# VHH binders against Probable tetraacyldisaccharide 4'-kinase, mitochondrial (LPXK), part 2

Target 1, 363 residues: Probable tetraacyldisaccharide 4'-kinase, mitochondrial (LPXK), of Arabidopsis thaliana (Mouse-ear cress) (q8lea0)
Amino acid sequence: IASSLYGVALQIRRSLYRYSLLQKHRLPVPVISVGNLSWGGNGKTPMVEYISQFLVDSGLTPLILTRGYAGGDEVKMLERHLRGGPVKIGVGANRAATAALFLDKYGCVDSSSLRSFFDLHERAQVWTISEKIGCIILDDGMQHWSLSRDLEIVMLNGLNPWGNGHLMPHGPLREPLLALERADVAVVHHVDLITKQSLRDIENMIQGFKKSIPIFYSKMVPKYLFDVKNARSHVALEALRCASVLCVSAIGSADAFVKSIEMTGAHYVDRLDFSDHHLFEAEDVETMSRRAKGLEHKSNCKPIIVVTEKDYDRDPEILKCLDSYTVLVLCSELQITPILETDVDSFNYTLMKALAAKFYVSS

## First folded at step 12 (VHH; from x05 with S50L)

Design y03
Fold by OpenDDE, fold request of step 17:
Structure y03 (fold): chain B 363 residues (1-363), chain A 124 residues (1-124)
Amino acid sequence: as target 1 above (363 residues)
Amino acid sequence: QVQLVESGGGVVQPGRSLRLSCAASGFTFSDYAMGWYRQAPGKQRELVALISSGGDYINYADSVKGRFTISRDNSKNTMYLQMNSLKPEDTAVYYCARVQVWETSGKYRVFDYWGQGTQVTVSS
């Protein structure tokens, strides 16, 4: 019943916006929406990070807008990864108001300059980045109906693309599958963890809703580590080479995490799995210590304990209690994976083309 | 109507503790970051602490780090400030404020509603 009510509410709201009964705010800069259909590791925030970096590298300063109420861990990760860069991350309940305030505070690139940017970019000419905001990225943008969007990206979790097929709270779906019709781009995340058949099924499903939608593929890849005692540190993955490693995690994809550690060239790899979203307690720390000690005896080397960013962000302090061991946090990033005729270049091209279209289509 | 009501202020000796509370009403409390400000006599109002809507992000002024703890209970529409090891320089009127907009990095924050404030006096 609750799921039905949620669905009805979504439909009503959507209809009101579709028929322009509710006004959408149009912003002076391109707006990218990154959303997902369901809760979970859909790669939404990592995609936002990717797009942000891509835009920065291209010469545009992005503003990320987030509601900040439900995605605490992901926002922390995002903030950590983008720290020190030109990207702005704004948080506010009213997305339109938040955008307006940030644009007022930091300024925005004017339309003529944006047009010039896209023209130069198309010709592979150099553009000097402006400190002014040149693009807005909506984290979880599918829920931000009050803002006009120039590009809507939908992330699908390859491991669980549709959940149980039901809307919240009965199921994990935040949007009806029909919402795919609103998407300009679909991205299947964790493509490295699913079978070819599963991938085909997902593609067929997507194409069933929107036949012409571009489909891209992504995965998470390890990038670096940092010490829990110094969250600003950077430890190269090579530090794990020939080391004994205890993988500790409370995530749904523990196997993938362990595999990533194995791929670093670690000599011994052990694992301690907790339930997904488990919050570590003092007893767990003791368990970790005991397991590490056991590994030390087996490998004749003091092991490094490695946790995920998600685990770290839940309680950074508890991990510092492992004072006898080096505890590192594995940081990962989203990578566009080449499949068939798609790759990172085609994805980037699709993004830029969509953004440029804002300036060539009569409003 | 948005309302913020502070309580828990008083007069204490140096080294003692106080706990401030801010009761919020008239809006969806869980959707907004909240913060504490203080204003000492003859000084400008300054941020003491900020907490995100879910409580996952917290920021403190350097002067209160390690001594003050900001927290919130969204089920009770209440924000708290535990103040330990109080110093005379902590003497001020403390204000509860709703954060309309904040930046994850930097100091850009916009507050749109304030409480009436509660007096905290630290003196021997």
Scores: ipSAE 0.676, ipTM 0.870, lowest interface PAE 0.5, mean pLDDT 89
Fold by OpenDDE, look of step 14:
Structure y03 (fold): chain B 363 residues (1-363), chain A 124 residues (1-124)
Amino acid sequence: as target 1 above (363 residues)
Amino acid sequence: QVQLVESGGGVVQPGRSLRLSCAASGFTFSDYAMGWYRQAPGKQRELVALISSGGDYINYADSVKGRFTISRDNSKNTMYLQMNSLKPEDTAVYYCARVQVWETSGKYRVFDYWGQGTQVTVSS
């Protein structure tokens, strides 16, 4: 019943915007929306990070708009990863108002300059980055209809793309599958963790809703570590080389995490798996310590305990209780994975093309 | 209509504690960051503390750091300010405010709604 009500409310709201009963705001800079159909592990925030970095590297300063930190471990991650860079992260319930205020505060790249940027980019010429906002990225944009979008990206969790097919709270879906019709690009996340058959099934499903939609693929890749006692620290993956490592996680894809650690060149790798989303307690810390001690005896080396960012962001303080061991957090980033005729270049091209269209096609 | 109502102010001796509350109504409380401001006589209004919508981000003025604790209960649409080790210089009218927008770097913040304020007086 609650799911039905949620669905109806969502549909009503959408209808109001669809029929222009509610005004959509058009912004002077391109707007990218990154959304997901279901909760959890969809790669939405990592994609926002990726796009942000891509734009920065291309010479445009992006503004990320997010509703807030409520329930969003991934937002913490995003802020941590982009801290100190040129990317701006605006938080506000009203994205349109937030955008307007930030544009007033920091300025925006004018339309003529943006056209020039896209022209130069197409010709692989250098563009000097400006502090002015050149693009806006909506985090979780699918549920926010107040802003006009130039590109709608939908992230799908390859491990659970459709859930049980029901909307919240009965199911994990935040949006009906029909929402795929609004998407300009679909990205299947965790493609490295699913079978070829599963991937084909997902593709078929997506294409069933929108036949012409470009489909890309992504995965998470380890980049660096930081010490739980210092979240601003930067520890190279090579620090795990020839080390004994205890992998501790409470995530759905523990195997992938362990594999990533093994790939660092660690000599001994042990693992302690908790249920997905498990909140560590004092007893768990003792279990971790006991397991680490066991590994120490086996390897004749004091092991490093490694956890995931998700685990860390749930409760950073509990992990500090492991004071007898070095505890590191594995930081990963989203990588576009080449599959079939798609790759990072084609994805980036698709992004740029869509953004450029704002100035050449859609007036 | 957005409403913010402060309570819990009063007269206390130095070293004592007070707990302020801000009851919010007229909007989805859990969607907005909130903050406490104070204005002493003859001084400008200054930020005391800010808390994000989910409570995950907190920022304090240096003058109150370690003594004041900002918190919120979204189920009750209420924000709190626990003020410990109060000093005469803490004497001011304390205002709760809704944060319309803020930057994660903490460099940019816009407040759009304010309460009427509650008087806090710290005197011997």
Scores: ipSAE 0.575, ipTM 0.832, lowest interface PAE 0.5, mean pLDDT 89

## First folded at step 13 (VHH; from y03 with Y57W)

Design a05
Fold by ESMFold2, look of step 13:
Structure a05 (fold): chain B 363 residues (1-363), chain A 124 residues (1-124)
Amino acid sequence: as target 1 above (363 residues)
Amino acid sequence: QVQLVESGGGVVQPGRSLRLSCAASGFTFSDYAMGWYRQAPGKQRELVALISSGGDWINYADSVKGRFTISRDNSKNTMYLQMNSLKPEDTAVYYCARVQVWETSGKYRVFDYWGQGTQVTVSS
């Protein structure tokens, strides 16, 4: 009954925008929306980071707009990764108002500079970095109809692309799946964790809603670690080689996390799994210490405790209480995975061409 | 309509504590970051503390760090300011404010609604 009420509300909201009964706000810079169809593991936030860094490397300063509600650990991770650079992260309940205020504060790149950027991009990798805002990225923008978008990217979790599916089998509303009709680009995340047949099934479903949509693929790749006591530290993955490691996590994909640690060549790997989104408490820290001491006796080596970025960002300070052990945070990066004719170059090219075409056609 | 009502002010001796409350209504409280401002006689309003909608981002003015604690209870639509080790320089009218936009770097903030204020006086 909850599915029915939710479905009706979504249809009414969609119909209001579809018939232009609600005004959409256009902005003087390109607007990229990155969204997902269902909960968790979709790669949305890593993709926002990927795009923002790509734009910075290409000479444009992005503004990321987010609500920061409920899942503030993702916004904390973005801020930590982008700290010290030119990217601005704005938070506000009304994204159109937030965008307008930030553009007033920092200025925006004028239209001739934007034209030059798009026209000459393939010839210059790093041209200039303007402090003025040159592009807006809507983090989790799929459900926000009031702001005009020039490019809509939809992330799908390859492990669970349709969520629980309860809206599809039992109700008339298919808004999460029909959002693919609006997408300009689809990205299937976690492709390294699914079968080729599952991937084909996902592709067929996506193309059932939009036949010509470009489909790209991504995965998370471990890159380095940092010490919880010094977030600016950079520890190579090789530091875990032949080590005893206690993996601690409160995420939905603990198996993937532990496998990533095993792939480093660690000699002993033990795990302590908490429920997804669990907030660590003092008792948990004591449990971590006892498990690490047990592993130390078993392995005759002082173990390293490794956590995920999400667990760190939920409460960076509590993990510092583990003074007796090194506690490292595994940092992973979204990678566009080559499949057939797709790769990072074709993704970036498609992104830039679609953005340029949509922006200037809509102006 | 948006309403912000402060309470908990009063007269206290230096070194004592007060706890301010801000009752919010007329909007979805859990969607908005909130802040405390203060205005001493003859001075401009200054930010004291800011707390994100989820409560996990907090910023304090340097003058109050370590002495004041901002918090919120989204189930009660209420924000709090625990003020410990009060000094005469903390004497001001304290205002509850709703954040319209904020930047995670701390470089930019805009507030769109204000309460009526509550007086805090630290004196013998």
Scores: ipSAE 0.666, ipTM 0.856, lowest interface PAE 0.7, mean pLDDT 81
Fold by OpenDDE, fold request of step 17:
Structure a05 (fold): chain B 363 residues (1-363), chain A 124 residues (1-124)
Amino acid sequence: as target 1 above (363 residues)
Amino acid sequence: QVQLVESGGGVVQPGRSLRLSCAASGFTFSDYAMGWYRQAPGKQRELVALISSGGDWINYADSVKGRFTISRDNSKNTMYLQMNSLKPEDTAVYYCARVQVWETSGKYRVFDYWGQGTQVTVSS
């Protein structure tokens, strides 16, 4: 009786969930949603960045929509990374209204042109990018958007795919896992940091909810650094080669961060770890300075202090107080990782195919 | 009904400080970005500062950067503007505004509700 009631409750919950996700507004351009099942480090924002850049490279100008409340740090990174490019990032409480206003302001590519774009793209022909919006990307996370979606991508953190570590059916993660049912694509993030067995378990779980869902894999890779005194600066990773480096971070994946620095060819690498999401205080700056001084004595070289973008975005000003040292921020990007029969090309193909489908069904 | 009520304005000498408050009602305050505008006599209304719904994204006009601090308390449905090192050129009517839509880059912003404004006068 208890099991039957549980089943009914689950069905009701699913129905209610579906009802709450009813799409009320269709837009004239394709809509991609990027969501997540776990909190933090799931790669949602980096994926949005990747997709945006991919679309730009393909000849479509994307509009990114966000609510602007949750994930403020990630939005800052996104804005910084896409600065100077054609990508628009819109923020508003009402998703439909936000989309409408942006489309009115900047224009949208008409359906016939979009169809032509996809036809040409399929034939690997060159398309000239339009300044008009050609696609909308929802930085959706676990939020409920009123907009119709043409492609739903769900990001899974390979290090913590199920949030509190509870697996269905016995775990409380009913709602997050339900998101897999509506997903068109699943992406396991941080695949380079998990075991093969763990990956298989994640895949099996995903396929248990949706057998036919394509699964892709991603990781973060260091790209460049910038000086905290000049956020628009560009410092090559090679600057760390043969240098003494103090890694300072207040993130959950500090080991991965340190490893990435080690891989740059630094001679000496030290680390100072703070609690995840810790806000640096004056005392912490002193601790950093003291640690850097110690490293200087050991290595006979003035060390470079390196922090993550997340750390920087929490309080950029406090890091400038380290005036005796060079302080750099490591910028990373999402990379689609080839595993089995999947790779970046197959991922990109899947995206384009899904977007193109919008125009072939209606014709 | 959406209401925005400014307070804290007044007459001060150059170099002094004022703190403006904007009390919001009639909507879910925490869902909306908010901003301060000012309008000096004979000049166009200009953005002073903008703060996102959660307070994690802030933008200042170059003319007030380093002197003004925008903040908000969502539990009190109130936005603040701490104005330090005031200058005569800061003299204006200051308006609280609700941001319907804003772009992270550029100047595209849509405001749908405004307060009545509070007068700030900086004079010796």
Scores: ipSAE 0.693, ipTM 0.878, lowest interface PAE 0.5, mean pLDDT 89
Fold by OpenDDE, look of step 14:
Structure a05 (fold): chain B 363 residues (1-363), chain A 124 residues (1-124)
Amino acid sequence: as target 1 above (363 residues)
Amino acid sequence: QVQLVESGGGVVQPGRSLRLSCAASGFTFSDYAMGWYRQAPGKQRELVALISSGGDWINYADSVKGRFTISRDNSKNTMYLQMNSLKPEDTAVYYCARVQVWETSGKYRVFDYWGQGTQVTVSS
C-alpha cells in the first residue's frame, strides 16, 4: 500500500512537470543529471565523481548539487574524494535555488565562452580552467524535475538492475522502469561482476524501453587506501604488497573486494565476510581481532585489516577500536569499461556532445 | 508557512548546562540543514553550530567546541543544542535557523528562515 501511494505521488508530480504545470528552470550552464532506478550500489555517486573529474580535466569547473547527507554514505565518499579540488558541492533541498545562489556567488562561464570551449575541445585544444561554474551535475537528479537537464544519465546496478520490480518501500525501485524513457544515457554498473547472459538481458530490457539509448558499462577499481584513524591520509596500494591482509567487509560484492586486494600483491589474504549492510558491533571487532591474530600466526607477520569505504562510512568509530592493527580503507573509483564498441572515449564524447548541444540546438 | 520556535533558554550560573530546542514546521525538516546562531548585546550575530539534514555533518564555532553539542531528531522535526560548561560570554539570544544552501567545504552558507530567538543568560 505504501509503495502504491509512493508511486501515485511520484506519477502526479511527474505529470505536473510534464504538462508544464510546474515551472522548470533553465540554467545558463549545461546541466547533467545522474540518477538511478533503484537503491543500492548503482554507481550514481561514483559516476558523479567521474564526470566531475572529467570536466575538470577538460577545463570546466563543475558544481555538484545534492539534496543532503540524509543517509547518503555515498555523499560522504564524494566529498572526501573531491576535497581540496576545484569541484564545488552545493547542498540544498531546492536544487534550482541552490544553483542560482552558487552561480551568483561564484559566477558562471558565459554562453559564448562555453561555445568556444566545446569548439576547442572538439579540436583537442587546451582550455584554461576558470573558477567560474561551467557545468552543473545533479546528484540523484531523476527525482528532481525542477531543473531542465541537458543530459540525463541513468545508472543501473548490474547485480540487481530491477530489484523485485516494486517501488519503495516494498521494493528497491525509486523510479518506475518507465523512467528509462527520459534517460539519454544508460550505464550498467558492476559489469565485471555479472555474466554475459545477465548483461544481455539487461541490455535487452533497457532497449525495450528506449531502443536508441546509448548503453555504457562501468566498474569500480581500487585507487588508494587511507587509515581509519586519519581519513585524510593517502596510502598507496603498494603498501599492501607482500603484506598479510585481512579483508573485512559487509557488502554484497565481497568476492570482488577480496580479488582487488589480491591483485595488489599481498602475500597472504584472508577474509571475513559479514552480511550486506551489517553494522559492526563490539563482538564483530573481537571477531576481526581474533581472525587477524590467526592470520598473524599463519603468515608470521602482523596483518593489515582492510575494509571498504562503505563499511567505513557506516561507522568510522567502531573500526578505530581495532587499535592493535593497522586498519585501512580501500578507496575505489568508477571506471568506464570497454565493451563492444563502447569505451571511455566514446562515453566522454557522448557527454561532451550532449553538453554542446545546448548551445547549438534551439531548445 | 515555515516556522521555527526556540525553547529552553533561561538564566543559569557559570558552569551549568542548558538544552535548547528548535521546533520546526511548515517544511520537510529532514531535507534541510539547520543551525544555531547567537547574538550578544552590542555584538554581531555569530554562528554557533550547524548540522546537516541527516546529522552526518556537524560544524561548531571554535568558541563552543567541546562544550556544545548540536543534534536533531527528524522524526520530531526538532533540533537541539546541548550547552555544557556555560560561560558568561555565552550570554546571548540564541536563534534557530534553516540552512537554504551550504557548501560542503563549509565556506559558503545561506540561511533563509530564523526563529524569534531564546534568551540565554549566564551570570553569577
Scores: ipSAE 0.474, ipTM 0.779, lowest interface PAE 0.7, mean pLDDT 88

Design a05
Fold by ESMFold2, fold request of step 17:
Structure a05 (fold): chain B 363 residues (1-363), chain A 124 residues (1-124)
Amino acid sequence: as target 1 above (363 residues)
Amino acid sequence: QVQLVESGGGVVQPGRSLRLSCAASGFTFSDYAMGWYRQAPGKQRELVALISSGGDWINYADSVKGRFTISRDNSKNTMYLQMNSLKPEDTAVYYCARVQVWETSGKYRVFDYWGQGTQVTVSS
């Protein structure tokens, strides 16, 4: 038993040593932080996925680091979307230690190769995807200070950018303001669901804090649905046309979800909103069933129940208990929305330029 | 001072059940995934089960799947292993372990703290 304790002590000592070294030095690969100003609906997780896919398409293997705290459904959704590809998703409470351990396990692309990558990428040359980690993405990393970042992106929910509180330079709302002060890029999400005046008001507020910050815009684009009883199924959005639909969600932006379903051409749309991050239980399934029966009676048609990906990923099994109804999961993707001179190409260019600066800017 | 203390081990007959507990202290329990390892005489230590910090991501070894249930109560800083339908092959020292990092693919995990272990013996 003493030998087991010696092995554990040695492992702990090595981990502590690696942690100390990481806090003193920047990581050898670019580090992107994606954070948010407000709760839910800000597009953070879809943006992490977007950046991951862009990097993979460019020939770099990203490592996504998340704590897996409070929002395990977001990690499940990322894993489901990115499974089968080269992206690695690491979970750990200490992001610096987690980064060090993953870089040790998988290797990292060396600095000279990364410099060459950024030089050749400007020429649109194709690289072979490396198994070594070439970039790190910090999911919700704006709240932690232990790891040096090369690019900080802040997501804002266009429908509710400031939450229900006031944004103040100092006081209870300081953390959202600090996120804007640290941001290299701001992205206003759900721009397709707000007025031009509301967008201008948001832009003015952001620029009042940091005039030179680039602002980009995004929305969620519905792509398809799948049946909860068969996650590999693929149901076209047209299946909702002229249907009676019951929207069920426990997310921060339920209105955006319902509006997306209304735009599919459904004949009748009802909704059942739970609090953000609510974990469905048997009593909730009974509530859903009662609501669906009521809608069925009113419409004289059996409704389709539609949920979000986050609600599905929280507990894929509980929704299968609705045997009497078809339950579909709406799958959406983040899209950078062109506004004036901002578009996908300018966003991707800004991203790559910021990362390249790590290797070509003196201190 | 991270402390992991296992309890609930003992001697039981085949087919019976035991419930192991791991009391955690010295760290924010709800921030960390946790796991159970076991080491049988003459065998290498094997991962029995792993549970994420929120409790919603769970993995089991094939040898215990369907018989063992891992759970946690973050309000009590405690992790559990319910072991049903015990077999003589389950005889081992069971260790509670804290996960430092884990990969969602299941390909990579690192543990940074272990308990002293609790003996489970299944014999007629």
Scores: ipSAE 0.671, ipTM 0.858, lowest interface PAE 0.6, mean pLDDT 82
Fold by OpenDDE, fold request of step 17:
Structure a05 (fold): chain B 363 residues (1-363), chain A 124 residues (1-124)
Amino acid sequence: as target 1 above (363 residues)
Amino acid sequence: QVQLVESGGGVVQPGRSLRLSCAASGFTFSDYAMGWYRQAPGKQRELVALISSGGDWINYADSVKGRFTISRDNSKNTMYLQMNSLKPEDTAVYYCARVQVWETSGKYRVFDYWGQGTQVTVSS
């Protein structure tokens, strides 16, 4: 009954916006929405990071807008990864108001300049980046009906794209599957962790809702590590080569994490798995220490303890209690994976074309 | 109607502790970051502490770091400020504030609602 009520409420809200009974705010800069259909690690935040970096590299300063409640860990990751760069991350309950305030504070690139930007970009010419905001990216944007969007990207977790097919609270779905009709681009995440058959099934489902929607594919790849005692440090993955490593995680995809560590060339790899979203306690630290000590005896080498960013961001201080060991955090990034006729270039092209369309339809 | 009501202020001797509370109503408390400000006589209002909607982000003024602890209970629509090792310099009116928007870099913050304030006096 609760799920039904939630669904009805969503439908009503959507209908009100669809029929212009509720006004959507139109912003002077392009708006990209990155959303998902269900709760979980669908790759939204990593995609937001990717898009942000892509825009920066292209010459536009993006503003990321997030609500800040449901994704505290993701925001920390974004902030850490984007620290020192031109990307701005805004947090506010009212995204329209938040956007307006940021645009007032920092300014925005005018429409003529944006048009020029897209023209130059198409010709592979250089654009000088401005401190003014050139694009807004909505993290979890599918839930933000108050803002008009120029591009809507839906992330699908390849491991669990549809959940049980039910809306919250009965199921993990935040949006009906029909919401795929609103998407301009679909991205199947964790494509490296699913079978070809599963992928085909997902594609068929997506196409069943929207036949012509572009589908892209992504995965997470290790990038670097940092020391828990210094979050600004940068440790190359090669540091794990020939090392003994204890993988500690409280995530749903522990196997993938361990595999990534193995691929670094570590000689000895052990693992300590906790329940998904488990908060480490003092007893857990002791368990980690004992396990590390065991590995030390086995490998005749002092092991490095490696955790995920998600684990770190839940409680950075608890991990510092492992004083006898080096504790590193594995940082990963989203990578667009070439499958069939799609690749990173086609994805980027699709993004830019969609954004550019905002400025050419009026002619 | 958005309302923020502070409580827990009073007169204490140096080295003592106080706990301030801010009861929020009229909005979805869990959606907003919150903060404590203080204003001493003849001085400008200054940020004491800020806490994100979920409590994951916390920021303290340097002058109170290690002595004050900001927290929140979203189930009770209440924010707290535990003030330990109070000093005469902490004497001020303390205000609860709702954060309309904040930037993760800390460079930009906007507050849209304030409480009436509660007096904290630290004196021998």
Scores: ipSAE 0.700, ipTM 0.880, lowest interface PAE 0.5, mean pLDDT 89
Fold by OpenDDE, look of step 13:
Structure a05 (fold): chain B 363 residues (1-363), chain A 124 residues (1-124)
Amino acid sequence: as target 1 above (363 residues)
Amino acid sequence: QVQLVESGGGVVQPGRSLRLSCAASGFTFSDYAMGWYRQAPGKQRELVALISSGGDWINYADSVKGRFTISRDNSKNTMYLQMNSLKPEDTAVYYCARVQVWETSGKYRVFDYWGQGTQVTVSS
């Protein structure tokens, strides 16, 4: 019943916006929405980070808008990864209002300059980056209808793209599958963890809803580590080479995490798995210490304890209680994976083309 | 209509504790960061503490750090301020506020709704 009510509410809201009964706000700069169909693990935030960095590298300052709902894990991760750069991150329940305030504070690149930017970009000419906001990225934007979007990206979890086919709370879906019709781009995430057959099935499903939709592929790749005692630290992955490592995690994809550590060239790898979303307690810390000590005896070297960013962000302080060991947090980034006729260049081109279209269609 | 109602204020001796509550209504409480402000007589209103929507991000004024604890129960639409080791300097009207927008970098914060305030007096 609750799921049905949720679905009806979504449909009503959609209809109200579709028939222009509710006005969508148009912003003076391009707006990219990154969303997902299901709850959790879909790579939205990593994609937002990727797009942000791409825009910066291209010469546009992006503003990320996030609601900040249900904790701050995503915000924390973005802040940590984008710290010191030009990217602005605004947190607020009302994205339109948040956008307005940030645009007022920092200014925006004018339309003529944006046109020039896209023209120059197409010609591979150099553009000087402005401190003014040149693009807005909506994190988790699928459910936010108040803002007009120039590009709608839908992330799909390759491991569970459709869940059980039901909306919350009976299923993991936040949006009906029909919502794919609104998407301009689909990205299948965790492509490295699924079979070719599964991938084909996902593609067929997507194309069944929207035949012409571009489909891209992504995965998470380890980038660096940082010490739990200093979140601003930067430790190269090579630090794990020939080291003994205890992998500690409370995530759904522990196997992938362990595999990533093995690939760093670690000499000994052990693992301690907790339930997904488990909050570490004092007893768990003791268990970690005991396991680490055991590994030390086996490897004849003091092991490094490695946790995921998600684990760290849940409770950074409890991990600091492991004083006798080096505790590092693995940071990963999203990578566009070449499959079929798609690659990172084609993805980037698709982004730029969609952003440029905002200025050509209005003429 | 958005409403914020503070409670728990009073007169206490130095070194004692008080717990303030802010009951929120008229909006989805769990979607918004919240904060406590205070204003002493003849002084400007100052931030005491801020808490994110999920409670994972907390910020304190230096003057209250280690003594005050901000928390929230989203199931009850209520924010709390546990004030320990109270000092005469803590005497002020304490206000509950909803954060409309905040920036992850720096101190940019916009508050859009305020409660009526509750008086806290610390005196021997």
Scores: ipSAE 0.344, ipTM 0.695, lowest interface PAE 0.8, mean pLDDT 88

